# VH-VL binders against q960a1r229to459, part 16

Target 1, 231 residues: q960a1r229to459
Amino acid sequence: LKGDRIELLLPKNIDQFKKFKKDRTVISSGLITRFVSTRNPKEFSQKWISTKYVKEFNEITVNKDSVVVGAALNIQKMADTLTSSLSINIGKEIDSFIQKFSSPQIANFATWTGAIISGAKSSLSVSDLLILFNVLDAKLTLLNNSGELTQVAIEEFAEKKLFATHTIVNAIFSRSLTGFLFCLKLGETSEQDSTNFNFAALVGNQVSRIFVGLGGQPKRLTSLEVHIDAL

## First folded at step 4 (VH-VL)

Design d28 (framework fv_solitomab_arm2)
Fold by ESMFold2-Fast, scan of step 4:
Structure d28 (fold): chain C 231 residues (1-231), chain A 119 residues (1-119), chain B 106 residues (1-106)
Amino acid sequence: as target 1 above (231 residues)
Amino acid sequence: DVQLVQSGAEVKKPGASVKVSCKASGYTFTSYYMHWVRQAPGQGLEWIGYINPSGGYTYYADSVKGRFTITTDKSTSTAYMELSSLRSEDTATYYCARWGYDEYSLDYWGQGTTVTVSS
Amino acid sequence: DIVLTQSPATLSLSPGERATLSCRASQSVSYMNWYQQKPGKAPKRWIYDASNRATGVPARFSGSGSGTDYSLTINSLEAEDAATYYCQQYSNYPLTFGGGTKVEIK
């Protein structure tokens, strides 16, 4: 804690986080969220909140039909959870793909939420983690400025730029995903360098999800999905 | 065909460190998570943590954080568990066990390594 | 952490009798597994996902349950079934085990 004109809040659960967030505008940056008071516009002090210790943001829950990954978890822990809880063929590809775009230093320290927000903000850069969430049909649980929880598809989160108005609580992945997952990334100088192009396809029996990243948000190839599903 | 073979029994003094090995064969080592479970004499099973052999990432139970380290050597298909600052309450049989995908359970177990901490 | 409570701690029965072992979770769990452990031996996977027998497990064993209440039943106990049986949940990390039920033959 700084004590100065800056107050750092360390909530331990989501109810306490909601209480600290109440009547404040959220500006998120990784594990630290800045709140601007909406109740006293003349206040000089800023309140910053850490999501690092919020219980619900650090939880991993495996349900029969879904797996839930808390917002404060790092990329490697998210990946490990998915590879251990989804089918072996899908899990192996996730593990392989993540190793291609995230160094051990990054994967063990960076949050998946930070990477997703960064990818969603970009209009020119290609995001490997974002396309992975797209092909896996990820849902995000979001908390708005009024303390209400909603679930949105990853595509909607990116399209509507909900990172500007909402806090990510967790990601939800379906365990009903079936088939073969294939991911590809092409960079300028190395596999773990800037990505110029990426591609992800989940091809199941009569159900396919296919995305391509050429800059900005991944594009869903719905016509190709229809043709492949008609095989 | 799948086998997990662990190193032999160890007797250590309090404050020492011990490293237990678990050599895997009969499957692709990097494709399955390796878990570690211990059992004190006459007591039940306690989960310690796991390692992803492909990336080297570990997850430890809060009860054992700080003194337990899990590592792998991919070239020899071997997982290791190291305990530092040994105490008498660390006396236990330590098991490695493979995580079975699609069945979401520990499907193959090593034979166990007994670690005795004597003063 | 999810706490698993097994009962009874010890069950002493004669061959041919039916044994029922209980495992209760402190909250609803998605997967419940059972492991058999004989004295001086490593645990062996016995039942996975509540009711599925692992390869080589005799048909006299059955698992059942959902939510917070699970059981392992041996329809006609045999001498080779003398062992401690542990339940284990896969729903939340960390993984947790029950305290075990020791099945003894009289």
Scores: ipSAE 0.226, ipTM 0.690, lowest interface PAE 5.1, mean pLDDT 84

Design d29 (framework fv_solitomab_arm2)
Fold by ESMFold2-Fast, scan of step 4:
Structure d29 (fold): chain C 231 residues (1-231), chain A 119 residues (1-119), chain B 106 residues (1-106)
Amino acid sequence: as target 1 above (231 residues)
Amino acid sequence: DVQLVQSGAEVKKPGASVKVSCKASGYTFTSYYMHWVRQAPGQGLEWIGYIHPSGGYTNYADSVKGRFTITTDKSTSTAYMELSSLRSEDTATYYCARWGYDEFALDYWGQGTTVTVSS
Amino acid sequence: DIVLTQSPATLSLSPGERATLSCRASQSVSYMNWYQQKPGKAPKRWIYDASNRATGVPARFSGSGSGTDYSLTINSLEAEDAATYYCQQYSTFPFTFGGGTKVEIK
């Protein structure tokens, strides 16, 4: 065809991804303009690189102490993996919470990586997936432009805005997390919701993790955690 | 290979209930939405609902709401639909179908179960 | 609910001819699929997300469209293409199907 064209590279493994990444824009799907991007004619002339077919970004590994979820997997696949790998009380709440903020169309198309990055960039809206990762003490494996892999806590990723300089490879969740998980989202019924608020708490026998979202990055309620852990 | 196998044909009187099964094999049952679609004789396809087996999330079309329930048995990888207070308008072939991620469609379908409601 | 209107209801064409099937939505949609159904059989996924051929679908089939107007084209009909084709949107619940276009080979 003789019109605007988009160059999309589809690396098959992490070494090819490192070689071809350079200054290319990273996407999780070959159909980004259809699924997640605002429709913009400028995108037709850009150079893109996809994570969708990279072997290492599509891997799921369940170890004795951790579960690892590849960056190219969608929200529903991530949720299913966590539900089957973590304790039953935590898994049930993850299923319930995702049902409340993500439709089947979104959960089966959108990557968890895209949702996490979107949430970390926002200063105005609450992010339900980001608060879930915060309360679960998720860690991210990141790839920098020099080809080095590092691991960071989700809180550090958001606070230091590492999405600007790194590509997410996978998320790591601890299988030793125990206790009661509770998640809450307000403003589910209207696109013009007057209240934007979310909350997540993991209350265990000796440790608690409690977060509140009022817009932007979720805030950890450390003083409340200390008080509850003393009970 | 992915396969969905449905229970056999049913003949019911108006006001009765019918329960149709859909046994899945060849994939991780709890990882995919299962949809139900019906087709009246000589007519088009009508979406009537879905369930996600892992979370138990359900959604039903308004045409069947209040009379329709979808359930699953994870131990046997089986989805069920139950339709109560049957009317002649419910006469149709009922299909279960899996929602796929690779091709974002109802990618595998059961063979269909014919439900006839007559007096 | 989003209503999908397919036209024509029936196409009767000879082998080698080009068929174009239309699907119009009552509201703008972002996601549209097509399914092929032969008499007495379950539907099969055929085109997904407007323009992508499902695995195993012959190259003579193509899908196009956006917003409210979508089409399925068969560039050169073969006898095995005789079937009813249904469009289906999944932008909003409930998922809805068109009334179908029946393709008959003369």
Scores: ipSAE 0.000, ipTM 0.432, lowest interface PAE 16.3, mean pLDDT 82

Design d30 (framework fv_solitomab_arm2)
Fold by ESMFold2-Fast, scan of step 4:
Formats: C-alpha cells, structure tokens, sequence
Structure d30 (fold): chain C 231 residues (1-231), chain A 119 residues (1-119), chain B 106 residues (1-106)
C-alpha cells in the first residue's frame, strides 16, 4: 500500500475481483494475487489482490445434488463440509485420509486451492489431496482472463495446467456418489504431503473410480473399473 | 434436540487422575467432533483438545500434552477426557462442546464438570 | 499461538444503550466466533463466522470485522444481555479465546 508503489486491493465479491483483474498480468500466491500492470511499461507500480474476502470464494453451498466449496477456504473447512454432506461411508474415509497427510495446524491454515495447485504443478511427487479430488470426481469452477466462468474436471485442470491461465472460484462435489471409499498413502510423514505412493478407490453401485499415484499426476485405472463394474 | 450431559464434580489430590464423561443425545454421535474446553475459577476459556469420534483421531493443547487423553464409546454416544498427574493449576470447570461443520463453531455445550485439585 | 485481545474488560451501561465489544487478533484470522456466558452457566454460541447470529439470538446483536479486527455490537441493551462475551478464532490450532468482555447493566 505504501513505499514501493504497492497497492493492495480487497475485493468483496467476484464482480469487483473481475474488474480489478481485467487488463492485468496475474501472479498467484495462495490468498493473495499480484497484478503487474502491462498497460504502461514505464511504470513500475504493482497491484496486489486478496481473494480472502471475496464473497463467492468463501461460500459453502449444499444443494440437493452437489456441494460447493469456495476457493479461499482452508483444507479443514473443505474436509468438514464434505464429511457432513456426503454419505457416511465416504465422509468417514475423507476425514481419516486427510488426517493422515495434513496436520490440524496445516489443514486449518492452508487453502485447499493452494494444495491442489501445488499438486497439479508437481511432476515427481504424489499429491494426496489431488488424488482425493480425482476419486471424488471433483469439478472446478474457473474464471478466465476475459471474466468468463467455466467448469472443468479436476483431471483436466491438472493435465492442461489451467492454473497458469485461470483463477479457481470453487470446487463442486456430487452428492450422488455412493458406495465405499478407500484411500491409502505410503512413505509415512504424518505432518506434510510427502509420499512416494498413494491410491484411492470409490466402488459405488455400478460405477467405480480407481486412481493410483506413483509420481506426478494420479493415473486412472479404467480397465480395472470396467471389470469391477461388470460384477 | 441436541444435549450434552457431563458427569458430576470431582475433588482430587495432586498427582491423581480424573476422568470426566460427556454423554451426547439428539444427533448422530460420530458425525461431529467433540472438543474439550476448561475454565479456571474467575478466568477465561482455554481449549484443551478434541476427538473425531468417527476415526478416533485426537489433538491436544500443549498445556496438557502427555497427561491428557480423549476417548469415545460409540455404543453409548459418550466422550471421555482423562487428565493425569493433576496439579493445582488444573482446577477448573471442564466443558465438552460439539463442533459444527457448516459454521465452524462450538454449537452445543455440556453443563460443565468442576474438577478441584487440592491438598 | 494466535492471541486474541478483547476490550474493554468491562462495560457498565444502562438499558437501551449501545454496546460495542472489540476483539483484536495478533495475526490475520479467517474465522471468528462469539460466545455468551452467564455466571455459573456454560457458554452459548452467539455469533459464528464473524457476522452470523446463532438460532435464538436477538436481532439487536450483530457481529462484524475481518483480518485482525472484529467487533460485537448490541444495539439496544436489555437486562438479559448481562454476561461475559468471548471471541474465539479457528484459523489455526490451538483454538484460542479472548479474555472476555463483561457487560453489566446499571
């Protein structure tokens, strides 16, 4: 705000965020995003924007068929929302799995968006939160540089590296997912997301989702899903 | 309706252990975390720990770590706290309180159990 | 640990007056709750997530704030509002409470 011509923008809703972001280069860092003006190359002014107070990024909406979790919420708030809104078997496993890869201190501080983006950027390590989103068939609502909203599957977001060109608004989870969820991680570092192998399977009535992480993006085991769904 | 009913007052000597119960009713016990908060006479509130009854996972405040254990009995919808090696500064009213997931707050509280540590 | 500082420690006001209670955090917090506690009784959830009134809380109560500065306002005091009010943050563990503001009716 003072000194090196830094201005901190605190939008209160998505329309204000869109107006502040428009026509500017964006550098994302969790709940604070830096806009570097390219309108006048002679100026070295910097604009920072905080997503922390944007209403839509902090919303939780439980609908009949889905639950929506805003982008600015922390991992624990996301976990508690899913545990309370999805089936009891799925909720129990989500709660159990998150506690294995994230301490309460980290989960209550770090945003789920920061963790997802970090996981999506990695080509060498596995991401426990990313595989959890994959097995739950999470969708992300994204905002592009033109102010347009679109929804993509978590797998598409990671594969296309959409974090470089889009802002995450929220995550959407289906409440129609039923069955048994099983998650596993190896390489026991109980405080931080640091594993060499992870696995997640949702075996529902007629539809299965099975993923394995061996390094980089989780791989979907589609042939195994087809076999199990045929039983 | 939701109720949390705690066990009765305890008087203990320094070095002893105390176990306090919190019986839940009116909701699905395993769906909500149970927190414990204490309050010394005339003082403010101090968080001391929680348990997730579904998985049995616990977290304890540094002030009580190594002496404090929270457990549950799902069949009776009861949470327990046990504090060992009691000191005079553990004299307090101990409350159990349910954690609301939509609003991230302690939405229902037990009536409190007074624990007095005296010699 | 995040330290919450409440001020004033005591407010002594007459019925119909406006009370404003302050809660300041040692660092920015995302979640602030308020609890009402009457002498000899357990605390009751009063305001959650900065500005939402709990069920049964009268409309004269309002919460506001963000970042490090939060407040609880009682627009027109009633005798039944005499209590100690505690703020509580949930941005990080351990959960911490303010020292409380005692509201007394003259």
Amino acid sequence: as target 1 above (231 residues)
Amino acid sequence: DVQLVQSGAEVKKPGASVKVSCKASGYTFTRYYMHWVRQAPGQGLEWIGYINPSGGYTNYADSVKGRFTITTDKSTSTAYMELSSLRSEDTATYYCARWGYIDFSLDYWGQGTTVTVSS
Amino acid sequence: DIVLTQSPATLSLSPGERATLSCRASQSVSYMNWYQQKPGKAPKRWIYEASNRATGVPARFSGSGSGTDYSLTINSLEAEDAATYYCQQYSTYPLTFGGGTKVEIK
Scores: ipSAE 0.006, ipTM 0.431, lowest interface PAE 15.1, mean pLDDT 81

Design d31 (framework fv_solitomab_arm2)
Fold by ESMFold2-Fast, scan of step 4:
Structure d31 (fold): chain C 231 residues (1-231), chain A 119 residues (1-119), chain B 106 residues (1-106)
Amino acid sequence: as target 1 above (231 residues)
Amino acid sequence: DVQLVQSGAEVKKPGASVKVSCKASGYTFTSYYMHWVRQAPGQGLEWIGYINPSSGYTNYADSVKGRFTITTDKSTSTAYMELSSLRSEDTATYYCARWGYDEWSLDYWGQGTTVTVSS
Amino acid sequence: DIVLTQSPATLSLSPGERATLSCRASQSVSYMNWYQQKPGKAPKRWIYDASNRATGVPARFSGSGSGTDYSLTINSLEAEDAATYYCQQYSEYPLTFGGGTKVEIK
């Protein structure tokens, strides 16, 4: 308590972030709230670095083949970007699904990065945002401690627990995705509670993507995908 | 049969507020973003903002930010723009226009509402 | 903001002539759209995603281009083509429009 030093750095661009990251703990708005509520003495003595004001982590780029969403953006800005840049059937379902698992107040505050990392770390609860990223074939741009950028599939990020060694810079979504997106969650008693079961399917084009969440990371139903794609 | 029908012309004094409506028909109102574009007399087109009618999320151009509000009434499939603290430079024809998914363009436009700001 | 520069500002031609309208972006863009506006009327979507004609647009209209350079071509001008044509980018917000090219028929 007394004698402890707490430091939070607020870099403005990715070069400053790389320079000042060093041994500092990366924090988003959602994680800051968690640290305050936890009141853990070990965490209060640590040095932190924020992604909130880093220019590159707040950028949105719409390319012909993809849309890129910066890591520091909140869930609602991410949802808005996807609904305005992906096909109408996919965008409408994303908008509907997010409204079911996150209130406007939460979606405007919490970062998508915080929600994805929380989902990837969990072995017990399902994550609605994580299954959405899985069904959309999202890729993440990651920054390692050596300052190198790599791109990985969301499934690999979660399975290999890359949140422990890397910082998320952005998410990349394919704009060539077509067909019908269907998402649902079961066992919820309120929109603020974690679901016991969730499901997401993208069908109606040349390749189907089908996932089920039963606790922990979503599982891909590859046999069902093969059957549907054969029709 | 998509139609966007806007309210009639407005004449306002500097410092006043103006509210323009855009009634949509022929499609599911909440499935498409509604954009607003203005055009000063004899000038080109300027994008000023949009709303997602499903979520209520808005995005405003810096030129109008702080004075501009877009709202919707889902029960009547109507979008509204309100511009406060009017200046002479706000004199323009204001258009609502629907964002077309898959074509990534403004596919249907309202007929326009002329707003004149004069002393 | 992405700046779109259209040239020429005005193009005066006779029926049957070929018109080429230019739109240059300050940086590479993913989507370029064109809108036709006649005096006293709302703009109409004319070309979307560089080269696709909107429903009802005559075959004499064609769009082309990529990156920073785009063009709208009218192969054989008709009297009804007199209008101002605006290009518009979609790569980032804010959405921006060119200053317009006014096509006049002699």
Scores: ipSAE 0.060, ipTM 0.645, lowest interface PAE 6.0, mean pLDDT 85

Design d32 (framework fv_solitomab_arm2)
Fold by ESMFold2-Fast, scan of step 4:
Structure d32 (fold): chain C 231 residues (1-231), chain A 119 residues (1-119), chain B 106 residues (1-106)
Amino acid sequence: as target 1 above (231 residues)
Amino acid sequence: DVQLVQSGAEVKKPGASVKVSCKASGYTFTEYYMHWVRQAPGQGLEWIGYINPSGGYTNYADSVKGRFTITTDKSTSTAYMELSSLRSEDTATYYCARWGYDYFSLDYWGQGTTVTVSS
Amino acid sequence: DIVLTQSPATLSLSPGERATLSCRASQSVSYMNWYQQKPGKAPKRWIYDASNRATGVPARFSGSGSGTDYSLTINSLEAEDAATYYCQQYSTYPWTFGGGTKVEIK
């Protein structure tokens, strides 16, 4: 770390976070992932602000139509929330897919927010978690430097590089999503190696969401023909 | 008013199987995961598995995997656990418990079913 | 598996005294719950997410902690507080419980 002192602020609610955020580097309970993923090599900040104790960043709310997952929660807690709240066919695949790309150590320490930001910053490889959020049509609640909250699609967040100007507050998933989720990644024999290609599709009766990653952010496909019964 | 009611005590010989029921009422059965936790006499609590009643997705602890099956009957709002190839170390009180999403806790528990495995 | 170590194993105090129960995890956990169990009864949700009292839990109970070190405090013991208290982590599967602290009132 650059310098000999770090100022760490521990706000307890979103209003305190807004007041004290300013130019501080945001860290969560998954400290290493957040610090590494948000760090600019030309900008080494000695001023940190934690999301760990902010009430609104640690909330999980399951409503009739949606499930909301706070930004400071780890990958495993997010996965457990989605698996228990979304349809069984989607939940099964989420559980399976996450186990293939995230070890228990990583899933219990890294925030989903850190993983999403890291993936959105990548220009060479896609994030498995980012493509999962894309196929699930996740929305993010973002906080700008003026203290305003807005909601954006995960696809927009990545494309416009909103991680540079906003703090993620939570992710919102629709409970009306139906159909079968299919996820695939190609890489070396290690389950956590760098992916050269990943794919995720949510196939339902009326709505299908299809994404492919070939380096950089995932691309949405609307005219891909899928043959699940091909010989 | 949420309530989980379990079946009565069972006494089994080693190698037998046991099936315990947990009847839920007072909420939409398919909206909450159902977990199973056991407690050997005079010992602490051990998580052994869960089921998502909506689709039947299950997860089991390694200590019981291969011998343990959780199922549901949506029409009666009942969860079942079945443990086969019983061993003396399976002697315990078995609890079903509902997992609440809003606070991520086992918020309602059944009264428990005592299973005794002895020769 | 994450191992939760509760201490002391047994705590015997008089009414009005303060009890502090410890729960230490073998590695950092993000979330911790506490359950109260009276003899012959099923456990009851008591504290969720480290510090929040469940509905009906008296104000004399409080939870605190983060990382590997969590505690449950009873500010002024009452006779009805005699029970075994279990901590439970839900950061990773398998979910694990501590060995319990038995609180006895003299």
Scores: ipSAE 0.006, ipTM 0.436, lowest interface PAE 14.5, mean pLDDT 80

Design d33 (framework fv_solitomab_arm2)
Fold by ESMFold2-Fast, scan of step 4:
Structure d33 (fold): chain C 231 residues (1-231), chain A 119 residues (1-119), chain B 106 residues (1-106)
Amino acid sequence: as target 1 above (231 residues)
Amino acid sequence: DVQLVQSGAEVKKPGASVKVSCKASGYTFTSYYMHWVRQAPGQGLEWIGYINPYGGYTEYADSVKGRFTITTDKSTSTAYMELSSLRSEDTATYYCARWGYPEFSLDYWGQGTTVTVSS
Amino acid sequence: DIVLTQSPATLSLSPGERATLSCRASQSVSYMNWYQQKPGKAPKRWIYDASNRATGVPARFSGSGSGTDYSLTINSLEAEDAATYYCQQYSTYPLTFGGGTKVEIK
């Protein structure tokens, strides 16, 4: 409005994003919609940069041994990519878990990146998408403030709070994952119980990954994994 | 045996809408993506969209976005495409095709539905 | 979008000859598939993931390639091989097809 200074940059590729990112707040597609809709004068005084239109943040690549999902894509598109790229049994459980616990409106509007960062920041609530990334051994490609790209495991991203110093470019999932995926959540709000709990286990012939969410970061049950893998 | 059977030919005027069905049999309908591909007379193949029948998620090609809708009826194992505001450029044979996994290819095709847009 | 360029547009050969069809992608692709289409018929999956023959495809057909350069070869052409062959990539959406190569028998 009158008296406000607005600067929102809409870079079209990662090189433009790197060049113009300095001293700007990164905004996702969901936040852009809210930014336009809310018309809050204090928000319009900030310097912003969007990921929404950056080519590299909107790409999906399916390789022989991995699938790569761009950071600006919504939760449903990410889930559908994983369902078509991973084994049918794993994909079915991913679809079921996301469909059951993410409303269609949220899944088609919110970015998976926003959901992962929100989950990684939380100390009290459980995050369905974060535990899913943990059990699937997801890796993230991150861009630092110096314009350098690095890859980190999802557990490291969350533990080291790398969301504070890095921008997520994409997520990488292994296509060699085998076995049965099982996910559940208790404490869905139906005006009954308020306690939230989630659980995810990938049980394979060679290795198992088991996580439980009781609030904050999902905890890996490494002792249980060792016992199951010994069978 | 896997079969995809499409509805019959349609002749429409410019500005009308058309709805084509694709009935699947011989497999679990919700286990495979269903794609739609069109082919104008004497031309090549053009991908126009897909649906995940399990969750209902759709993607559409930019050439048809805003006029194109894919839906499914899981109880009858049928996929539908609807194209509105028809133009002469939409005259084509429309195919449904199943997305095979883990081959990542269109493994079974419907017989095609010819849509002619003429005045 | 990934652009696929097929060459030649038309290939006219005699039975017993070797046919080689080319498909070039504008960027490296993860999966390349080939479909056979006869006049008035739906396309049929022919080769998937560069080199794998679909069920019922004769052994005289072979696919090869990686990255940006792919080919479909018919070792000894038969009359029933007259058709248009389309390549199709899957690395990113949208799915894209080549313009097709029409194989004609003299």
Scores: ipSAE 0.007, ipTM 0.468, lowest interface PAE 10.0, mean pLDDT 83

Design d34 (framework fv_solitomab_arm2)
Fold by ESMFold2-Fast, scan of step 4:
Structure d34 (fold): chain C 231 residues (1-231), chain A 119 residues (1-119), chain B 106 residues (1-106)
Amino acid sequence: as target 1 above (231 residues)
Amino acid sequence: DVQLVQSGAEVKKPGASVKVSCKASGYTFTSYYMHWVRQAPGQGLEWIGYINPNSGYTNYADSVKGRFTITTDKSTSTAYMELSSLRSEDTATYYCARWGYDEFYFDYWGQGTTVTVSS
Amino acid sequence: DIVLTQSPATLSLSPGERATLSCRASQSVSYMNWYQQKPGKAPKRWIYDASNRATGVPARFSGSGSGTDYSLTINSLEAEDAATYYCQQYSTWPLTFGGGTKVEIK
């Protein structure tokens, strides 16, 4: 027997995904695209299940108070959805942030869920998307192995390492977010640089949210004094 | 069938401005970032900026910042670049290029627009 | 900014020979692409993420490398391969390109 064989299942909806997920590795859209487009994939013994064609993982719903982005959507679709659904000041910075700081994490998965999971697994560096989702107070809808859906804050998802026991179904963002979004990434000048620093802040008239990443899970700051105007 | 079609060659005097167009077809214009890359005669490629056609957000290379503007017209699926205060060093072929997110590279390029700055 | 140095500047070979083009980064990069440009024409997508061929690129082309050292190899040169090849990094902004290697066929 040759042990390097692949079984890849492509469920069409969440019920099929639940039924056939058992003992299978969940694969993101980007990895599948690279596999099929190379024409010369490396063989290995693996049972995979794709989220790419699951209806519920590809849905976008814009409600009065929230916007929901499916887990199988790529980074551009997620960013475009947020920029068209959230306030103009927040949307502009999201576009800027994604283009400036989306590199290794996105290249590996091509989906926002891949980037979030990659960031949550890292103990030495912080995900650019993870800190962005934290400052935007994102909630994730998760599916457990028993077929139950639950919603958790992005901070809880990362801290409890829920990627090990759950599949991301979608992300939920509040449309009532207001203020100015600021994002900054420092220390990414070379691969030899072992320290990385990310900063994100949402500054509003009533409530401010501030997160810093120094490797591992982003940390929330409780106070902010700002005397500089946004450009 | 994705195509990017650029406007024709331009000859300008130092200090003038030039505006180049890039008309996109075969895809949803607002779903992909549009970048601009230039190439001086006999030299390599230099990235000079991009625009998000959906939001209008732009980012420019330091080498052209302050003289360079990228805009779009969503109704015609066209991106524009404008470079002001032209110098002889701006003589180059200017390309628009679409950024692909699955593979993270420039997957489609315009045919190029040659801009010559001469006194 | 990451500086990409390509060598040799020009490579002149006969049909059937193997060509190896080098691209070295001033610091480690995680994502390297290659583009083919023929005289008077726009660049074309060629290789993405170090080793993946774009649709339509002949099997004789292969890319490899990691960290600071990357290469593009043409197993058996054909006349249609005469072009300048540029590497391009996607690890940090701004995006940067190498100076190019011109492949000439005698």
Scores: ipSAE 0.007, ipTM 0.446, lowest interface PAE 11.9, mean pLDDT 78

Design d35 (framework fv_solitomab_arm2)
Fold by ESMFold2-Fast, scan of step 4:
Structure d35 (fold): chain C 231 residues (1-231), chain A 119 residues (1-119), chain B 106 residues (1-106)
Amino acid sequence: as target 1 above (231 residues)
Amino acid sequence: DVQLVQSGAEVKKPGASVKVSCKASGYTFTSYYMHWVRQAPGQGLEWIGRINPSGGYTNYADSVKGRFTITTDKSTSTAYMELSSLRSEDTATYYCARWGYSDFSLDYWGQGTTVTVSS
Amino acid sequence: DIVLTQSPATLSLSPGERATLSCRASQSVSYMNWYQQKPGKAPKRWIYDASNRATGVPARFSGSGSGTDYSLTINSLEAEDAATYYCQQYSYYPLTFGGGTKVEIK
């Protein structure tokens, strides 16, 4: 979309996005609506590029071994995809966790990408969606400023702050994940109680994944995983 | 072969409740969401809610929230909808439909249950 | 909620003619499905994810579109195609349907 002094590009596929990204700032669907509504000169002083209409950012692909969820999709669509594609025991807990800890209004409005980036940026708060991605061993497909695609583990994305230098294209989840998923969130219950804590565990036959969030990035409990896997 | 078979037509007075069943066969009942869609006479389709049969977790449209309940009986592979405090505007054919995870569409539909609310 | 506007409301054509049905979304959506409903029958899945034909759907049917504008085309209309066709988006909850386009054979 081009105007006298406004440049907001709306690429339709990933090749156009690569070509036009350059030094432009990436924006989500919600921010586009705000820009159209406000027409604030300060908000239009920079060059912007949208992910909203990029075909590859809106795709869901269910393969034999994996499920791929595009970066521009909302939290509820992501959750529905995972619940329907992964084993019933894992899917049941995802459905429960999302409905209990994320309101329908938020899940239907916010992109999962926005929630993941927000969680990865925080040094103090816990992130329910980030710990869910950690326990599910999510991989992210990232696009750098040179137009190269790479895949990284969610833990690496958060630790290296790759949100500052890369655009998220999609999330990849393994369909070979088996076992029982358990997720828990504890929050502030009174004016004098300020405990913020979340926990997620996937316990399988040979490999367990266990994470705890006490503020900032979730911590993997590797010693506990070793003991459980030995049983 | 996948089939969804619904209970028969209902005639109710305003203020009553109605319960409609949808019996699934030909697939693993707990592996697919079940949705409910209604259609007033001569009108279009309106989504009213869904359930995950494995956990019993539901999501309802704002138009029916507070009066609408979806439940399941896993032993009989049956989904139920119950709508209370019936109004004339609830007169419609109610459909159950399965959510296909491979293509994200309502891939199989029940035959429909006509609910008439009249005094 | 996403509002889907279908046009025309009714399309009356002769066998062999081409029918084009439009579905316009109130805001950009990434995914659109189409359902065929014959009088007195339940809807049947017809096109999924904008352009994919469901099993058993004749090759004369095609879907296309992106963003806010989607269409369903019947290249050579047959008597059995007389039905109401509904578009449905699944980019956002709640799932929403268009008002339908009724295809009639003259």
Scores: ipSAE 0.007, ipTM 0.450, lowest interface PAE 11.3, mean pLDDT 82

